# Ledger of designs, part 36: VH-VL binders against q9h9l3

Target 1, 176 residues: q9h9l3
Amino acid sequence: PRKMVAIDCEMVGTGPKGHVSSLARCSIVNYNGDVLYDEYILPPCHIVDYRTRWSGIRKQHMVNATPFKIARGQILKILTGKIVVGHAIHNDFKALQYFHPKSLTRDTSHIPPLNRKADCPENATMSLKHLTKKLLNRDIQVGKSGHSSVEDAQATMELYKLVEVEWEEHLARNPP
Key: E = the ipSAE of ESMFold2; O = the ipSAE of OpenDDE; V2 = 0.75 times the mean of E and O plus 0.25 times the DockQ between their complexes.

## First folded at step 24 (VH-VL; framework fv_amlenetug)

Design bb5 (at its last look DockQ between E and O 0.12; V2 from the best seeds 0.00; counts 0 for: pae E 12.5 > 2, placed apart)
Fold by OpenDDE, look of step 24:
Structure bb5 (fold): chain C 176 residues (1-176), chain A 122 residues (1-122), chain B 108 residues (1-108)
Amino acid sequence: as target 1 above (176 residues)
Amino acid sequence: EVQLLESGGGLVQTGGSLRLSCAASGFTFSDYAMTWVRQAPGKGLEWVSAISGWEGTTYYADSVKGRFTISRDNSQNTLYLQMNSLRAEDTAVYYCAKAPWEFEGYYYFDYWGQGTLVTVSS
Amino acid sequence: EIVLTQSPGTLSLSPGERATLSCRASQSVTSDYLAWYQQKPGQAPRLLIYFASNRATGIPDRFSGSGSGTDFTLTISRLEPEDFAVYYCQQYDSSPYTFGQGTKVEIK
């Protein structure tokens, strides 16, 4: 079986009025939750909105941030050939300007058995925070300092592990 | 096992048309961008065209823009290359090649077919 | 476009020897978006290395890639009889995706 990693990205606002979401931090953890990658990333365009309340990104984090093009290469090296787990992961891929193959992607925001386990509607999109609290009895994204992409990636992996066997069997029977 | 099988090559006159096909198996076809790369006899490799996996966004080398059209049928796991207004310099073995991901922008080629020969004569 | 120049054009070696192949880019390949391929006579190319230094699946460890920026190297630590072939480098940092002209590794 392929190795699994979980990814979570934080984005800042660039472009006119800061409406463009640009990658500013990326964290990748392995199956055990060990951090494989965690870097602040410098967008190619000027940052208009740090979105600190959510992203946790501050101006000081950009001083020695890794340029986007370099960071992307580093990240892709890690992701290539692996099953990538994330929550609402399409947003992360979009920010990376890279899309992992769907057959090798696991989005915890779209796994019906996971929602069912959390007593949520199977077809609803639940937040990572809610699922983590409900299923792992853990509080994430707490405080005013914004999100921790490492914490979120770890939570995402742990959530997936709860339904891994069932979901992988389902996917094997119903390939996308 | 990933398999790519090209077909449709042959002899064609200058100004003529030819349609190549590539039958893919052993992977989820729609998850990956596909490419055509050609190799003139005794020469090196030249990227020709690419198409993304999901949206079907197409890309072409300047040498073939306006003459070649890449397309795919994900339901049939087949890649196509429609070649029009063929020239002598288009003579080559045409390889079907798989990219490692679906998104546009940059590709290397992790799997190749055996190629199909296209010969353009005056 | 990024032009890749490989050297030498031909490398004549014996089995068991070390092969060093160079690929120079006309401009910096900033993200190490460089691949190496092997092509044996009458066969399709085979991916050897991606991202400058990562071996593709099934590729023996005697193959290694190194380098960054404008200078890249493919090394075969100990040539096997089946390694005599043409090797191509390819950049995917920017379109169009370009290949080097190839280095032929032939038996001495």
Scores: ipSAE 0.451, ipTM 0.837, lowest interface PAE 1.8, mean pLDDT 94
Fold by ESMFold2, look of step 24:
Structure bb5 (fold): chain C 176 residues (1-176), chain A 122 residues (1-122), chain B 108 residues (1-108)
Amino acid sequence: as target 1 above (176 residues)
Amino acid sequence: EVQLLESGGGLVQTGGSLRLSCAASGFTFSDYAMTWVRQAPGKGLEWVSAISGWEGTTYYADSVKGRFTISRDNSQNTLYLQMNSLRAEDTAVYYCAKAPWEFEGYYYFDYWGQGTLVTVSS
Amino acid sequence: EIVLTQSPGTLSLSPGERATLSCRASQSVTSDYLAWYQQKPGQAPRLLIYFASNRATGIPDRFSGSGSGTDFTLTISRLEPEDFAVYYCQQYDSSPYTFGQGTKVEIK
């Protein structure tokens, strides 16, 4: 119904001792939570640390992964002209080496009305897991096999819908 | 549009000091590491110093350690280079440059200023 | 410190010709943390290539990078008049982040 998508990414460790975070999975869902994009992405440099405990990425996922340059083009084509919702979304944009226009960006980690609904201080940065449990009565990121970017993107969209009317009106009256 | 504007260059005697500034605009300054790179007349590029965005971690080339100090003021979107104990070999155009991220250590430079000339006379 | 040695020092070529520029590192550049820059007289450097082979935004397809470890190459498939400039490689694997001495591409 709306030209709005939610995005979530998973990163692996590259560079010396695996300290550089590089994009290894990206998932995009529409307003209804339908998956528009979900690809494992091969970083342009050697993976030193899959960070599987948190990322959910394993060596087998990289065998047929889409090269970063190609994946980035595909992702940017989907994002162009849309309102993009994410959680701590700045990190996703850094991994993509792309920054979506701020007027079209919604970050569920920084929405005061959403924090109020969760009985949290308006300026607190709350985890996606915490907000989803409090506001949607759902457990995400369950177990120790890492996060699912599809699950996380879907949860992010559902959270935004809780405050969408109020927050879109606020932004229209208070442009960034 | 990313813009970087250096200032503070000039003529200085050996042993003297100068402070360079770089005014930044068109991006969220605190989210990116910043760098000084210099170029002696007719010579190639030499990395001088870098500073990370959030933690303000500093890095220096051996040729300037102990003499130069990089700093930033995130509230003013300004990068600085304090240069002390200047030598003739410090004569160069000094460029302010932006790294593509704030994180540790792996800096290539996606945007550059136009440079400011520092001349150190003997 | 990783020393980068570029060759040749000067390439004298005509428009339309292929230019091949080499950059050799004194020790392995882990994970291909190598960039290439173009610099015209009186101008600041411009980023061409990062991660050894990734073209920066807005850089024409005639520029390509390759290599790994200690040996890296910048190729300009068909020289245009605006491509006559000095080219630098730069490693960002470890501090200090070092540049090569440059290769000048000039009109024959």
Scores: ipSAE 0.006, ipTM 0.503, lowest interface PAE 12.5, mean pLDDT 87
ESMFold2 (binder alone), look of step 24: mean pLDDT 91; pTM 0.935

Design bb6 (at its last fold request DockQ between E and O 0.71; V2 from the best seeds 0.00; counts 0 for: pae E 6.4 > 2)
Fold by ESMFold2, look of step 24:
Structure bb6 (fold): chain C 176 residues (1-176), chain A 123 residues (1-123), chain B 108 residues (1-108)
Amino acid sequence: as target 1 above (176 residues)
Amino acid sequence: EVQLLESGGGLVQTGGSLRLSCAASGFTFSDYAMTWVRQAPGKGLEWVSAISGWEGTTYYADSVKGRFTISRDNSQNTLYLQMNSLRAEDTAVYYCAKAPWEFDSGYYYFDYWGQGTLVTVSS
Amino acid sequence: EIVLTQSPGTLSLSPGERATLSCRASQSVTSDYLAWYQQKPGQAPRLLIYFASNRATGIPDRFSGSGSGTDFTLTISRLEPEDFAVYYCQQYDSSPYTFGQGTKVEIK
């Protein structure tokens, strides 16, 4: 069986009016929640909006940040051949300019059994914060410092574990 | 088992056209970028073209840009190369190859290769 | 365009010997976007190494890659009879993706 990791990214605003989301932090954890990767990443474009309230990214983090192309190579090296778990993970892959094979991707924002456990509509898109509070009794993304991608990746892995057996069997019978 | 099978090679005169096909099996075709690499007889390898799986973004070597068109049919698990305005220097074995993941920006190396199909361009 | 120059052109060795193959890039290859391939006569290339040092699935541990920037090396620690082939390096840092001209490893 394939090994599994969870990923979460933080983005800043680039481009006109800061509307383009560019990668500024990425965290990857293994099945047990141990940190495999956690780097601040320097976007190739000028940062217009740090989005600090949500991203947790400040100008000081960019001073010694890993350039995007280097960081992307490091991240892809870790993800290759693995099942990758995330929350609304399409946005993370878009910021990486990379799309992991769909058959190896697990998105906790779109798993009906997980919503069912949270007593939520099966086809609704639920936030990571909401699911984590309901199912793990944990508060994440608290305070004025913005999100922690390490904390979020760890929560995402724990959420997936709650439905892993059922969902992996479902996907084996219903290939994407 | 990953399998890639090229077809459509043959003898053609300069200025002519050929369409190559690559039938894929053993993996979820739409999940992976696909590419063409060629090898002239007795020579080294030359990257020709690539196409992403999700958005179908195409990339070309300068030597073929404007003459070759890469495409894919994800419902039939088939990769294509339309080659127009063929020149003698296009004579080569053409390999279909699979990237190990989907790249939106086209940074590819190739983990599985087909057996190749020979294209010979002569006057 | 990044030009890859391999050396030596031909390497004549016996089974059991160590082979060291060099690949030099005309400009720095970012994030180790470098791969190595083996090609035997009449066969398609086979991926050996990606990201300069990672062995592909099913590749024996006698194959190892190293290097960064402009200088990369493929090492075969103990040549087996099946290892006599042509070896190519490839960069995927920038389009067009380019290959070295090859190093032939032949039996002495």
Scores: ipSAE 0.193, ipTM 0.735, lowest interface PAE 5.6, mean pLDDT 89
Fold by OpenDDE, fold request of step 25:
Structure bb6 (fold): chain C 176 residues (1-176), chain A 123 residues (1-123), chain B 108 residues (1-108)
Amino acid sequence: as target 1 above (176 residues)
Amino acid sequence: EVQLLESGGGLVQTGGSLRLSCAASGFTFSDYAMTWVRQAPGKGLEWVSAISGWEGTTYYADSVKGRFTISRDNSQNTLYLQMNSLRAEDTAVYYCAKAPWEFDSGYYYFDYWGQGTLVTVSS
Amino acid sequence: EIVLTQSPGTLSLSPGERATLSCRASQSVTSDYLAWYQQKPGQAPRLLIYFASNRATGIPDRFSGSGSGTDFTLTISRLEPEDFAVYYCQQYDSSPYTFGQGTKVEIK
């Protein structure tokens, strides 16, 4: 079944010296790459570092941002019962303060067949940008304006689709 | 198909002990928090205890804290509830219930329930 | 703790009629972290609604949930004979996750 979504989140820095990564944007796409969710999110704590170069988040984006608790509920409604695909997705879940069942999670940063297909070491952690360029011949995260979580989520889904059959079979034989 | 099957209920005297079991199948047991919910005869539902799937962190209602112990064996797909120092007010049908995700995520309802096992505590 | 009060205590209706069940929280349940369960005599509860308005898998579309904040509603658009049961609401916005006392839907 293709009850599958891909998620990508952007985080800002909160807490002392901005070392705490807080959710500031979340994008979710379906199997076809259609956007199901894309919202700026207001962290519960004061933002110390917008990390704009990487996150693409600016102060103006927080003016009408969705409060974290509300956003989390909205996101959970979408994710419930789905296979969730992401890249280094543990970071997204951590920022969301929600952890999807492991058996229903797919992390493209930890799929050896995907790395192999990209002529990368199987046990290495490759960037989404690198894998996307190598396997999809597409440039993402270009420029100084920061990442696009929608673009990243779409790329993540496309990457997973390349190894979906093989990986799902592997997981079926080797349940987590 | 998700299935939860409780066992171990029965008649016990006040101050006695009883151990309930819940056999789970049809899902990756360790991925989900599990819980016990009880229902006294003719009464509503009361959360009793919960345990996380990964770390085995346990939680208890104030009414059973210090007397009940929840545990799980992920290798056997089984949930347990050790009940000590039982009281008349512990008389109830005890349900094993599955959370939709890991407890560490917080905020859980119960998407699947067993048929329950009756515990009767007599004086 | 959040106290959930359901009303009415008993609802007597005939098959084909519309049933409206209320669940009121003592304080706001944010993010709509509210579930509804159905329990038939001698059976375990069954999940009907989660996140206030989402039907669980296999639940007929005659069941619907609505509401936010402190006021939530379960609606059965057209009662079927098998719908006569006790219904419970449950909040999971804050621990302990409490249940309402239940509403009994009985046949008139």
Scores: ipSAE 0.634, ipTM 0.873, lowest interface PAE 1.1, mean pLDDT 94
ESMFold2 (binder alone), look of step 24: mean pLDDT 91; pTM 0.932
OpenDDE, look of step 24: ipSAE 0.604; ipTM 0.871
ESMFold2, fold request of step 25: ipSAE 0.071, 0.007, 0.103; ipTM 0.696, 0.611, 0.714
ESMFold2 (binder alone), fold request of step 25: mean pLDDT 91, 90, 91; pTM 0.923, 0.929, 0.927
OpenDDE, fold request of step 25: ipSAE 0.565, 0.591; ipTM 0.857, 0.862

